# VH-VL binders against Eukaryotic translation initiation factor 3 subunit M (eif3m): the designs that were tried, part 2

Target 1, 160 residues: Eukaryotic translation initiation factor 3 subunit M (eif3m), of Schizosaccharomyces pombe (q09722r188to347)
Amino acid sequence: DDEQSFAFLLEAVKMDNSTADEAVRELVQRAVNSPKYFFFDDIVTLPPVQQLEQSTLQLLGILSGGMTDDYVSWVAENHAHCQHQKFDEDAIARKMKLLTIASLATQAPNNTLSYGDVAKSLKIDENEVELWIIDVIRAGLVEGRMSQLTKTLSIHRSSY

## First folded at step 5 (VH-VL; from k1 with heavy chain Y101D)

Design p5
Fold by ESMFold2 at other seeds, look of step 6:
Structure p5 (fold): chain C 160 residues (1-160), chain A 118 residues (1-118), chain B 107 residues (1-107)
Amino acid sequence: as target 1 above (160 residues)
Amino acid sequence: EVTLKESGPALVKPTQTLTLTCTFSGFSLSDRGVGVGWIRQPPGKALEWLANIYWNDDKYYNPSLKNRLTISKDTSKNQVVLTMTNMDPVDTATYYCARIDYGYFDYWGQGTMVTVSS
Amino acid sequence: DIQMTQSPSSLSASVGDRVTITCLASQSISSYLAWYQQKPGKAPKLLIYAASSLQSGVPSRFSGSGSGTDYTLTISSLQPEDFATYYCQQSYSTPRTFGGGTKVEIK
């Protein structure tokens, strides 16, 4: 299946620093576009990946430790690069929103993240925040409880 | 209200270095996701993009001018500075700074005319 | 570099006319295109971004359309304040490039 195929590709590149350029690019493309892959430190540190274009390395750095606004500014200068590399700009934008919520959750004082802070960070209407929180919980990045009355997420666990 | 204003010399001699300052208000480069760009327009001719700088200090330059341009920011002063070396009469133009939001230049300064002549 | 070719370079029109301006890119720019209006002695003003999205505060008589390499700015009913030069600009690839401009004049 696609998940096992990706896992084999990742392990093959990890074990063989001389892996063919096409395989390394396929690994990066699949990781970047995947709705289920979130932890890019395993990829950015691979020696064959470090030989890729600076624009690709910038994107991987954003996916490893940045937030939505970092991606918005980067993609504004890199539309052609995304098209040439077959990076799905919309899939990445969605992934960055989930990663941003996970980062906010890790930093939230008293383990309480307001819907207002999420809406500001994602540049979305507050009425969309609960759907994004559901998605970040389903992705396994955050565990917690939502309250529409207080418009907050009470965080029990964050994996990011 | 978002405003930008360019300042710098009106006259520069050939080979000299031009330094232009963009001073803005109504936004800050500490606000995530925005940038400032520089564009010039020779008299009666089309617009030419020069350089962009973003809140996170990422910088992009027109490749045809890359070795002549330096862009920097001072977030505390709400300023962006463009330096262009080895000026030539063909560089005579009105120079604009503009805010970048979602990759587009949505607010422009009024521009400053720079003439390069002996 | 992506060349942006505007057509026509100038046109004359009357108040109330429907005006179309064409911008042709030398390769596909995937709708990463803006339109600007520039009046004499003034800075450009953003009208349209992302090929078809109207900038806030811009009158609804302005619209943008197109995809791939071919893009159009339309003014549905020309007003006296619309006599200006119009520029397209691609933001798909560095360097960002502008068209040569279309001057819209009074008949």
Scores: ipSAE 0.685, ipTM 0.866, lowest interface PAE 1.4, mean pLDDT 91
Fold by ESMFold2 at other seeds, look of step 7:
Parts: sequence; structure tokens; C-alpha cells
Structure p5 (fold): chain C 160 residues (1-160), chain A 118 residues (1-118), chain B 107 residues (1-107)
Amino acid sequence: as target 1 above (160 residues)
Amino acid sequence: EVTLKESGPALVKPTQTLTLTCTFSGFSLSDRGVGVGWIRQPPGKALEWLANIYWNDDKYYNPSLKNRLTISKDTSKNQVVLTMTNMDPVDTATYYCARIDYGYFDYWGQGTMVTVSS
Amino acid sequence: DIQMTQSPSSLSASVGDRVTITCLASQSISSYLAWYQQKPGKAPKLLIYAASSLQSGVPSRFSGSGSGTDYTLTISSLQPEDFATYYCQQSYSTPRTFGGGTKVEIK
């Protein structure tokens, strides 16, 4: 998606509470599907967004403060809603895994997050964890250093 | 090993309220993403979904029965309870509880037969 | 509500036969479909989820296929323990709905 076009749309909806329903729905659809957008507090709090369907508001809440298992149980009951709204279930699942790692990083005791804890939280094989950590760092959500010897991520900074 | 078992009355009079309890082992509703659902089957007829409840207390009801159903859980006892009001002879069925994982009913209880008759 | 139409309602087959059961949804369900086996006096047992994924512990003679509105359960070589009633169920839209069942009997 065009990053500049999305930023313009977000700003337009922020400035005008009477923004057309079509524009609000386009903003939400692009935000949930975008591999680059992670900060849903900015969207959830917008008055015209709060007028959307309850299922959409639940998803935005999960994206704002939930973890991957919140999405798993929600989507199991909302496949038809996702199809109707053109929400990409797989793109959202990937985003939720990244956001989950970011949340674990901010909560990690001694700024150290074990690969085992990541694997458990994402329900993935521990061999996959480093690839996900690379992705969360590339997304700008976490800064840190991986250690294959200790199987940990040493966290310098978390933006989420 | 995952097991579920339904318990409740075998006979209910019309207009009475049915309360069914699902007691399970081998998993907990503290396990994130897991749920329990209720399904019934009238004798010789198709299965009918009733309600689901998830680990985070999210609840979903069959819209045709929404005003008659209440689902709740007690995580410490590994129990889920279904209450159905205003029972009628057409509600005669075997009632099942089942675990939900990824939206599918992967383990079922043995079922309990409930007859509604005056 | 999505209606699930199952065909046939019953069939007779011999051990070793290939059996095919069809499930038609009244609208597209995007492969959010499960197949269950139910023996007399027993609870249903999950066989197939997501239209084609085999549940753990289910023999590989069971397979699922299809997309959109049309779904099929196949038993490649029927065994004595497979004589049962089979149900499809969609998990795409609330309410979750089941097919009417297909009873597989000894011929």
C-alpha cells in the first residue's frame, strides 16, 4: 500500500469527526492489513471509528493491546466478518505475532526475553524464533541483541 | 488425555429451566485461545449448535435461541454451565459439550439425554 | 443462516469400498468446514478440519476436499469400524450449522 496515501487518510479522519463512512472503513481496512502499521491506539480512539461494527471494534482492541491468542479466538468466530470487511486474516495473524513479541519484550524481567518464552507464546517451534525476532526488529518495535548461545534476546529498547 | 462429561437432569417439565454442567479434564480454560461449546441432537435429527464460551469469557450464542441461553464458566473447577429457559417438548435431545481449538470441536463429551415432557 | 445439504442421506457399502460423501453450503464458506463421524450411541468424533486437514489420530484413508460451496469426504478403503453416520459442519458464519448426516451401512 502507499504509505503517503495512508498517512493522508489517517490525518483527514483525525481532523474531521464527520468523515464519510467509506473513508473511515478504508482507513481501518488499510491499517489492519498493512505490514507497516502497528499503533492502533491512534485509530481506536477516533470518534467516527467508534461507530463501526462491534466485531471491528473488538479486532481494533486486540490490535491495540491484545496478544496472538486473543486474535485466534476472535477470528474463529469472525471469519465471515473478515471476508465482508476485506480484512486479510493471514496478514493480521502475522502482525499479531510481531505485536506479541513486542509486548513480551516490554514485560521481560531484566530486559531478557528467552526464545522458549517466545516459542511458547506464539505456539511455534523454537527453531523459528530468530526469524520472528529479526522481523520484529526490522519493524522497529524492538531493539536488542540475539544470543544463540543463551537462546535469549537482550532488549535495549521497546517502542510498543 | 482430554475428556469432557455432561451432567444434569434427564427429565424436565415444559416451561422449566434446564441447567447443564460440563466438567472436563486434560485442559484448562486458563489455556489461551481455548473454548468450550454446547451442541444438541434431537433423536434422529441433525446436530444444532447452541453456544460457545472462550478462555477470556467471550460468549457466542445461536441467534435463534439467544434469549433462552446463558453460558458461563468456572475455571477453578474446570466447568462450563449452560442454562436454557422455557423448555418445550421440541427441546428433547442429547446435549453435548465439546472443546474448541482453532474454532473446531476437537473433543466431545459422551452427551446427556434430556427429555421434556409433562 | 448457512444451510448445509449433505448427500446422500444414506448409503450401503462393503468393506474395501471407496466411499464419497458430499456437502453443499448455501453460500461460500471459504473452507471453514469440518467432518465428524458418529457411531450409534456415541458422541461425534472430529475427522477433518479446515476442509482438508486430518485430525490427529485419524486414519489416512479419510480425506477431505473442496472449496467454495462444494465439499467432499472420501474414505479410500472402507473398514468395519467406519460404518457410522458422517456430518459436515461450517465454522465460517454464526450460527455454526451442520449437515443432515450421511449414514454408511453394511451392504
Scores: ipSAE 0.690, ipTM 0.870, lowest interface PAE 1.4, mean pLDDT 91
Fold by ESMFold2, look of step 7:
Structure p5 (fold): chain C 160 residues (1-160), chain A 118 residues (1-118), chain B 107 residues (1-107)
Amino acid sequence: as target 1 above (160 residues)
Amino acid sequence: EVTLKESGPALVKPTQTLTLTCTFSGFSLSDRGVGVGWIRQPPGKALEWLANIYWNDDKYYNPSLKNRLTISKDTSKNQVVLTMTNMDPVDTATYYCARIDYGYFDYWGQGTMVTVSS
Amino acid sequence: DIQMTQSPSSLSASVGDRVTITCLASQSISSYLAWYQQKPGKAPKLLIYAASSLQSGVPSRFSGSGSGTDYTLTISSLQPEDFATYYCQQSYSTPRTFGGGTKVEIK
């Protein structure tokens, strides 16, 4: 029911460029905080969304094409903005890690992504990498096969 | 081991422009998520934040000084440069550069004392 | 701008004393607060970040606490090397601002 109400809100904002500021902000807040929403090009390009604060537009740009460290440097200067907009900093941080793995997977040479590259990009211990890869596969962003022996992910498909 | 060092003139006349260089080692602004900031401290007084620059060239300035400050970086030289225009005797202070990691100043340079006097 | 008010501005203490320094923000800063130690003629040193997290290499006798507007730095058993000036700093809102400092001196 929450997913259907989000889809309705997104369609309402798409259909009406004069949509009330409250509804546009609700759409952005729900998208940013949602553990299930990953494709921010659909939101960034909406004309009423382009009317929002530059800090919000910067965040949406990071979500649509950036990596974890873009978010880390942005949030360090935007804590008050996140509190005022009710953006959940921890939920966004988690989302950015998943999106970063998906981006690395799309760019991986020979469709092979090393655990070492993931750990470096996410700034985590290598022993945490498999749990994050499981999560990115569960999110539907990447399809592939893990190997503990070679410490790699062999990529079959990336949706991001 | 991270080190930073400030360099620039010790004496500046009123109305002149101050240029300070932060040269650092043990990290690079090619390292994603890292930044460098500038902070000053007048003799015997509290610290005042001036500006930050991040690896991706995002820049943030103290609004009370924004029209006087410019921050830039040269990643290949491991340097960050701060310029401050129209110096006045009240700007007399020790100027520090510091690394930003996760939003906090975790390593500081030794500081450079700048006196603004006729 | 968020005003950071430290108290006391100075204190005298003996080795072994428990020392408490407070920092009051003019509005809630949601624990985006750091504590720094500065000895005369030296650069500040980060002690505590995120209100309560101890920086690597800092002795465990230092601790931070608080939330909202009220924050505290505690030194559980003062050592000779702890005589310094301490500053709080908020990173919640631009511009980042520092407290006026608390000088801890030998009694």
Scores: ipSAE 0.661, ipTM 0.857, lowest interface PAE 1.6, mean pLDDT 91
Fold by ESMFold2, look of step 6:
Structure p5 (fold): chain C 160 residues (1-160), chain A 118 residues (1-118), chain B 107 residues (1-107)
Amino acid sequence: as target 1 above (160 residues)
Amino acid sequence: EVTLKESGPALVKPTQTLTLTCTFSGFSLSDRGVGVGWIRQPPGKALEWLANIYWNDDKYYNPSLKNRLTISKDTSKNQVVLTMTNMDPVDTATYYCARIDYGYFDYWGQGTMVTVSS
Amino acid sequence: DIQMTQSPSSLSASVGDRVTITCLASQSISSYLAWYQQKPGKAPKLLIYAASSLQSGVPSRFSGSGSGTDYTLTISSLQPEDFATYYCQQSYSTPRTFGGGTKVEIK
């Protein structure tokens, strides 16, 4: 069971700073590639993880607090690192867009996020925004109501 | 319209430090995700990458030149500065700056020729 | 460092000819490759990025192909303005490296 083995691995590394390097690297690889894992503060702060390569630590920092553009500039210099570590560049790019929307939602004034602000931040056409908002809601990162009439997302809850 | 222009001395003596400035317009390093890189071309030879700097101050250097290179930016002036120490006649080249977008050099300056001789 | 070997080093062609230039990487670069055109006294100009994507404003007679270690730039019908030197460049691994160039001259 991939979800159970990931949860066990994460908890084991949290509990024991002497965890073997191979297990720590597997944890990181599975976390960055997973379409279901979004909360990287729990990983980046682990002492065994802090011993990994600078490029890996930079990526984890981006996943814990950055936006899509941080990833775009990082990956442009780290394609070989991703291939060596078996980081799925496309999976991470999709995750970063979802995390960016969640971050915008947390900061949105009056709990209202305009489609224009999303399109600008993700550097996408405004006509693509609703599909991304559906995805961020399906991921459980944001709860809210879309309005095509006003081209806004009314935010009820953000988990990020 | 995106433009970049290199400036600096045309002649440098061996052992001296070269400082080059890239001044650009039509974009800003406050624009997230972009960067500026430096590339040189010795006369009649292939291009050689030197260094990149990104909007968030991340920096990358050619490892063969890492101890000699420093790259910095001044976002308010739309400038990137490259410093190269201990110049040698082999470093004689045209030096270019270029914008980095999605990892590729999409706009280049005209270049500045730097000759290293006594 | 990834070495980029271009061939041929130079070629002579007539207007209207189909021209191919090859670039061989010393290891797989997973299509993180660009092609540049450089005319005498001018800076390089980006033609192709990501091995096969045409930069905006570049004529459709230019195309890129390849994967792994082997990449090709094709000019389907050479025009007078295409006489230049062409360079490939990998952006897969630091340091970014360029090929030695292919000079395309008029017969």
Scores: ipSAE 0.678, ipTM 0.863, lowest interface PAE 1.5, mean pLDDT 91

## First folded at step 6 (VH-VL; from p5 with light chain S30Y)

Design q1
Fold by ESMFold2 at other seeds, look of step 7:
Order: sequence, then C-alpha cells, then structure tokens
Structure q1 (fold): chain C 160 residues (1-160), chain A 118 residues (1-118), chain B 107 residues (1-107)
Amino acid sequence: as target 1 above (160 residues)
Amino acid sequence: EVTLKESGPALVKPTQTLTLTCTFSGFSLSDRGVGVGWIRQPPGKALEWLANIYWNDDKYYNPSLKNRLTISKDTSKNQVVLTMTNMDPVDTATYYCARIDYGYFDYWGQGTMVTVSS
Amino acid sequence: DIQMTQSPSSLSASVGDRVTITCLASQSIYSYLAWYQQKPGKAPKLLIYAASSLQSGVPSRFSGSGSGTDYTLTISSLQPEDFATYYCQQSYSTPRTFGGGTKVEIK
C-alpha cells in the first residue's frame, strides 16, 4: 500500500548514503505532503537529504523543530520552490499547525494547555481550536481530555 | 499605527558604502511571521526590490546585487539596517523600507533620496 | 527573473470612467501578485494583494482579477484622487519584480 511503499523508501534511504537523487527527492516530497508523517528529524539528518537545495533543507528544519509562523515566513519567499518540488503548501500548513500544538502540549505547565494559547500560536479564532485538537489527537501526537467549561486540554501524553 | 522611517546620507561618493537605517513602530520583529524589506526607485523609474529580513533573522537578497548588500536587524531598537557597497551613480534612487506581512509590503516608509555623485 | 509587463504605460481618463490596467508576467505566478498606488513624491500604497484581495481601507472601486500570467487592476469609477502611477509586483519567485508602472492622469 502507499504507507508501506513510503516506509520501504524511507528505510532504503536510511541504509544507503548513496541513494539515487530521484529517490531522495521522492522521499522528501512524500513526507512533506503526507497527512500522516510527522517525524522529520529522521529525514533531515540523512546524509543524502543534506545534499538537497538550501530551501528544501530550511523547510525540513522547520518541520523538525519549528512552529507555524516559521513556515508562514518561509513559504512567503519560496512559492516557486514549492511549485517546482511539488510541495503542497496547504498540506504543509496543516501539518505545521498540528506539530505546533504537539510542541505546545509537550511544554505545557501542569500538563494543561489553554485554548487561548493554541489560538494565539496558530493565529486562528478560538472557536476553531477544538477541531484542531481533535485532529492532533487523531494523529497520535497528543493524548488528553478537552474541557469546554475551562477551555483547556488536559494532557495525559505527548508523543512528540 | 504602523510607521517606518528611513535615515541615512543624502549624498554618497562613487565607491563609498551606503548605510541606511529603517526605524519602525507599531510592530516588532519579535512578532512572529513579519519582516522588513528594502526597495529603491531611481528618479522617474520603476521600483526595484533589494532585500528582506524576517523576525527569525532569515535574509533574502536580490541576486543581481547580492555581493553588495548586507541586511541586519536590531529587534530591541526596532531597527533594520541595509549596507550597500561600491556605490555608483546608477544607484541614485529613493530608498524605501517596508513591512512584510504574509509576503506583501503592506506599510512603507516615506523614503530617503540618495544621490551618488562626485 | 520574471518580467512584469504593464500596459498601458500611461493613460488619460475622465472622472467616472472605468479604468483597466493590465500586468503580464513572463511565466505563471499563481496569483502571487500585488498592486500598488504611488502619488508623486510619495511612497507606494498597497491596494490589492494575492491578485484579488482588497487591502483594508482601500475604496471598493478598486478591484483585482486574473490568473496565470494575466492580471488586471480595475478602477470602476475614476475619482480625482486616483491620479497616480500604479505598479504590479509579483512575489512568486526571487527576485521580487515590479511592472514598469501605469501613469493615470485625470482629464
């Protein structure tokens, strides 16, 4: 299936530093566009990936350790690069919002993340926050319980 | 209220280095996602983009001028500095700084005229 | 570099006229385009971003349209205060480039 072919490609590039440039580029394109792939430290550190264009390396760095506003400023200067590399700007924007929530959850004091802090970090209306939290939980990045009364997420686990 | 103001010399001799400072208020480069850019306009001519710097210190330069330009910021002073080396009479222009939000120049300074002449 | 060709380079029109200014990119720019108004001796002012989105505080008589390589700024009913030079600018690819400008004179 598509997930198994991606996993095979990732393992192949991990094991062989001389992997063909086409395969390395396919790996990166599929990873950044995938709604299901979130762990970019595994990709950005690969020696064949380190040979790619600086703009691509900047994006992978943002996906591995940045927040949504890092992507917003990067993409503003890299629209043509995304078109040439077939990076789906909207798919990446969605992924960055999920990763940002996961990062906030990992750092949340007393394992409590307010909806207000999420809305501020994602630059969205607070009424949209619960839908994004549902998505981050479904992605397996965070486990917790939402409270409409307190407008908070009580974090039981963050896997990111 | 967002404002930007350019400052620097009005007259520069050929081969000298131009240093321009953009001082702004109503926003900060601690605000995530924003930037400041520099654009010039020779008298009676079209606008030419020079360089951008973002809140996270990412920098972008016009490739035709890349070896002559340096852009930097001082977030605590709300300042961005542009340095342009080896000035030539063809570089005579009004120099503007402008805020970048989501990739567009939404607020501009009044501009400062720089003449390059012996 | 993406060349931005504006036409016409100048025009004269009467108050109330519909004015159309075109901007042609040398390749597709995917609606990453802005329109600016510049009055003599003044800095440019952003009118339209993302090809068709009206900047806050800009009168609704201004509109932008287009896609691919072909973009248009329209002033539906020209007013005396609309005397200015208008520039398009693409933000799709580095370097960002501007059109040559269209000078609009009120008769």
Scores: ipSAE 0.676, ipTM 0.864, lowest interface PAE 1.4, mean pLDDT 91
Fold by ESMFold2, look of step 7:
Structure q1 (fold): chain C 160 residues (1-160), chain A 118 residues (1-118), chain B 107 residues (1-107)
Amino acid sequence: as target 1 above (160 residues)
Amino acid sequence: EVTLKESGPALVKPTQTLTLTCTFSGFSLSDRGVGVGWIRQPPGKALEWLANIYWNDDKYYNPSLKNRLTISKDTSKNQVVLTMTNMDPVDTATYYCARIDYGYFDYWGQGTMVTVSS
Amino acid sequence: DIQMTQSPSSLSASVGDRVTITCLASQSIYSYLAWYQQKPGKAPKLLIYAASSLQSGVPSRFSGSGSGTDYTLTISSLQPEDFATYYCQQSYSTPRTFGGGTKVEIK
């Protein structure tokens, strides 16, 4: 069971700072590639994780507090690192878009996030925005109501 | 719309430090996700990458130039500055700055020729 | 460093010809490759990025293909303004490296 094995691996690394390097690298690889894992503060703060390569630590920092543009700039200089670490660049790019919307939602004035601001931040066409908002709601990162008429997301709650 | 322009001395003596300025318009390094890079081309020869700087001040250098390079930016002036120490006649080249978008050099300046000779 | 080997180093062609230029990387570069055109006394111009994606404003007679270590630039019907030197450049691994160039000249 992949969900149970990931949860076990995360708990093992959290409870034992002497965890083997292979297990720490597997934890990071699975976390960054997973479509279901979003909360990277839990990983970046682990002492064994802090011993990894600087490029990997930069990526984890971006995943814990950055935006899509931080990832776009980083990956442009780190394609070889991703291949060597078996980081799935496309999976991470998708995750970064979801995390970016969640961050925008948390900071949105009057709990209203315009589709235009989302499109600009994600560097996508505005006609794609509603599908991304559906995905971020499905991921449990944001609760809210879309209006195609006003081109806005009215935010009820953000978990990020 | 997007333009870049290199400026600096046309002639430099061996051992001197070269300072080149890239002044650009039509974009800003306040715009997230973009960068500026420097590339040179010796007369009649192929292009050689030197350094990149990104909007968030991340910097990358060609390791073959063994810490001779320093890149910096002044976002308020739309400028990127390259400093190259201990110039040698082999460094004679046309120096270009270029915008980086999605990791590719999509707009280039006209270039500035730098000759290193006593 | 990843070495990029272009062939041919030069070629002569007539207007209307189909031209193919190859670029061989010393290791796999996973399509992180660009093609540039440079005319005498001018800066390079980006033609193709990501091995096969056409840059905005570039005529559709230009196309890129390839994977792994082997990449090609094709000009389907050469025009007078296409006589130039063409360079490939990999952006997979630091340092970014360029090929030696292919000069396309009038036959």
Scores: ipSAE 0.695, ipTM 0.873, lowest interface PAE 1.3, mean pLDDT 91

## First folded at step 7 (VH-VL; from q1 with heavy chain G35A)

Design r1
Fold by ESMFold2, look of step 8:
Structure r1 (fold): chain C 160 residues (1-160), chain A 118 residues (1-118), chain B 107 residues (1-107)
Amino acid sequence: as target 1 above (160 residues)
Amino acid sequence: EVTLKESGPALVKPTQTLTLTCTFSGFSLSDRGVAVGWIRQPPGKALEWLANIYWNDDKYYNPSLKNRLTISKDTSKNQVVLTMTNMDPVDTATYYCARIDYGYFDYWGQGTMVTVSS
Amino acid sequence: DIQMTQSPSSLSASVGDRVTITCLASQSIYSYLAWYQQKPGKAPKLLIYAASSLQSGVPSRFSGSGSGTDYTLTISSLQPEDFATYYCQQSYSTPRTFGGGTKVEIK
């Protein structure tokens, strides 16, 4: 399936750093576009990946440690690069929102993340926040309990 | 309310360096995701993009201007500064600063006319 | 650099007319296009972003359309305050580039 095909490609590039440039670019393209891949440190550190264009390396850095506003600023200047590399701007934008919530959850004082802070960080209406929290939990990045009464997420675990 | 205002000399001589300051209010470059850019318009001609600077200090320049441009910011003063070296009479234009939101120039200053003449 | 060719360079129309202005990009720009209005002695004002999205506070008589290389600004019923020069601008590739402008004069 597409998950196992991606995992095999990642392992192949890890084991053979003389891998053809086309295969390395396909790995990166699939990783950034995938709704299921979130941990980019393993890709960024690969020697063949480090030889890619600076714009691509900037994106991978944002995916490994940045927040949604870093991506929004980057993409506004890199539309042509995304089209040439076949990076799906909307898929990456969605991934960055999930990663941002996961980062906020890890930093949340008293393991409590307010819906207001999520809405502010993602620049969305507060009434959209619960749907995004459901998605970040379904992605396996955060475990916790939502409260509509207090407009908060009580965090049990954050794996990001 | 978002406002921007350009300031700098109205007249420069050929070969001199132009320094322009954009002072703005109603937003801050400490706000994530925002940026300020510079655009010029020679009299009776089309607009030409010069440079952008983002909240995170990322900078982008029009490559046709051959490293003549430097853009910087002072977030505490709500200012962005553009420096252009080796001015020539062809650089005579109205210079605008503008806020960038999601890649588009949504608010513009009134512009400042700069004449390059001996 | 992506060249943006506007047509016509000028036009004269009556209040109430439907006005169309076209912008042709030298290569595909994937709807990363804005339209600006500039009145004499004033700074440009953003009308439309992303080819077809109307900026807040802009009258609904303004609309944008197009894809690929061909883009159009439409004023459905021209008003006296619409006397201005209109510019397109692509945000797809560096450097951002503007069209040469279309001057709209009201008869």
Scores: ipSAE 0.697, ipTM 0.871, lowest interface PAE 1.3, mean pLDDT 91
Fold by ESMFold2 at other seeds, look of step 8:
Structure r1 (fold): chain C 160 residues (1-160), chain A 118 residues (1-118), chain B 107 residues (1-107)
Amino acid sequence: as target 1 above (160 residues)
Amino acid sequence: EVTLKESGPALVKPTQTLTLTCTFSGFSLSDRGVAVGWIRQPPGKALEWLANIYWNDDKYYNPSLKNRLTISKDTSKNQVVLTMTNMDPVDTATYYCARIDYGYFDYWGQGTMVTVSS
Amino acid sequence: DIQMTQSPSSLSASVGDRVTITCLASQSIYSYLAWYQQKPGKAPKLLIYAASSLQSGVPSRFSGSGSGTDYTLTISSLQPEDFATYYCQQSYSTPRTFGGGTKVEIK
C-alpha cells in the first residue's frame, strides 16, 4: 500500500505542473528514503521538483547519475538540510552503494566486475562485497552470476 | 605523508584583494571524495571557517563574508586558491588550509599570517 | 549560525589529572562534532570526530562523549604534552563554527 500511494503521488505530480508544494516535497522525501525506488531521472526532470532548494536538487542529481563518493561529499555539507527535509542519511547511503555497483556493472569490461573494484569504489572490505552484490541483484538493478572462486560478477544485464 | 602549505603576502593594505595559495601533497583533488578548506584565526581569537572546495568542484562559503570569497582549484598543480576582496584590519589573522575527510579537517597546513594595515 | 560555547575558557591542572572540557551548541547538532588540539604557534590537530570517534594516532587517554547540544572532551590522565588549547567544532550546519577554546595550563 505504501508503494501504491507513492505511485499515485508520482502520477499526480507528473500530470499537474501546479501540484501543491507539500505534495512535491512528500514525493521527493518518500523517493529518496525508499529502499525500493532507484530511478531518479523520473523525478529530477519534473518541473515542480526543479523549483526546490539547490541542496535538494544536488542530491537528486547524485541519485540519478552519481556514485557513493558524490553522496558522501554532499552529505558532509548538508546534514542540517537532511534533518530539516527528513531525508534518511543512512537509507540514502545504502541506496547509493547499490546504484554505484549498478553503474560499475554497466561499464565493466568484458561484462566482468571484480570484487576488488567494488570494494575500492564503495570503500569497504572485500569480505563485504558479496552481500552487496546479492542485494543489488535482489533489487533488480543487475542480473548476473557470482563466482566466489574468481571473485567476480559475470554480468548478464544492468538496468541502471 | 599528507602535507599542505599556505603561501601569499604577509602584509596587505585595506581595500586590497588577498590571494592565498594552498599547495599540497600526499593526495590529489582528482581522487574522488577529497576536499580542501580554508580557516582563519585572528591573533588570540577562535577559528573561523571560510570556504571548502571538493574534487567535483562543489564549493561552499561562509555566508558572513558577503561574497568576498572565491575559491578555486588547479588539480594538475595540487593547488587550491582563496581570494578575499576588500580586506580590512579586522581580517588580520593566520590563514590555514586543511584537507577535509567526511566533513572534518584531518590535516592542516602550518598557516600563514596576514596583516591588514595602512 | 550555530553558536558553540566552550567551558571553562582556561583551567590549570597537574600531570596525571583527569581533565574535562565541555562544549554547548545553541541547537542540536546530532553528534557532528570534532575536537582539535592547538599548541602555540602551531596548526590545530584533529583529536575526535563524530563526537566520540578517536582519530588515528591519537592516544587513548583522549575521549569524546555527548549528544544533542552537550558535548565533552575528556583527558583521563593528563600528560606534559597535553598542555594546549582545545577547540570544539560543529560540522552539522553551514557555516561550520568553532568554540572559543579552552586553554589547559600546567599547575
Scores: ipSAE 0.732, ipTM 0.888, lowest interface PAE 1.2, mean pLDDT 92

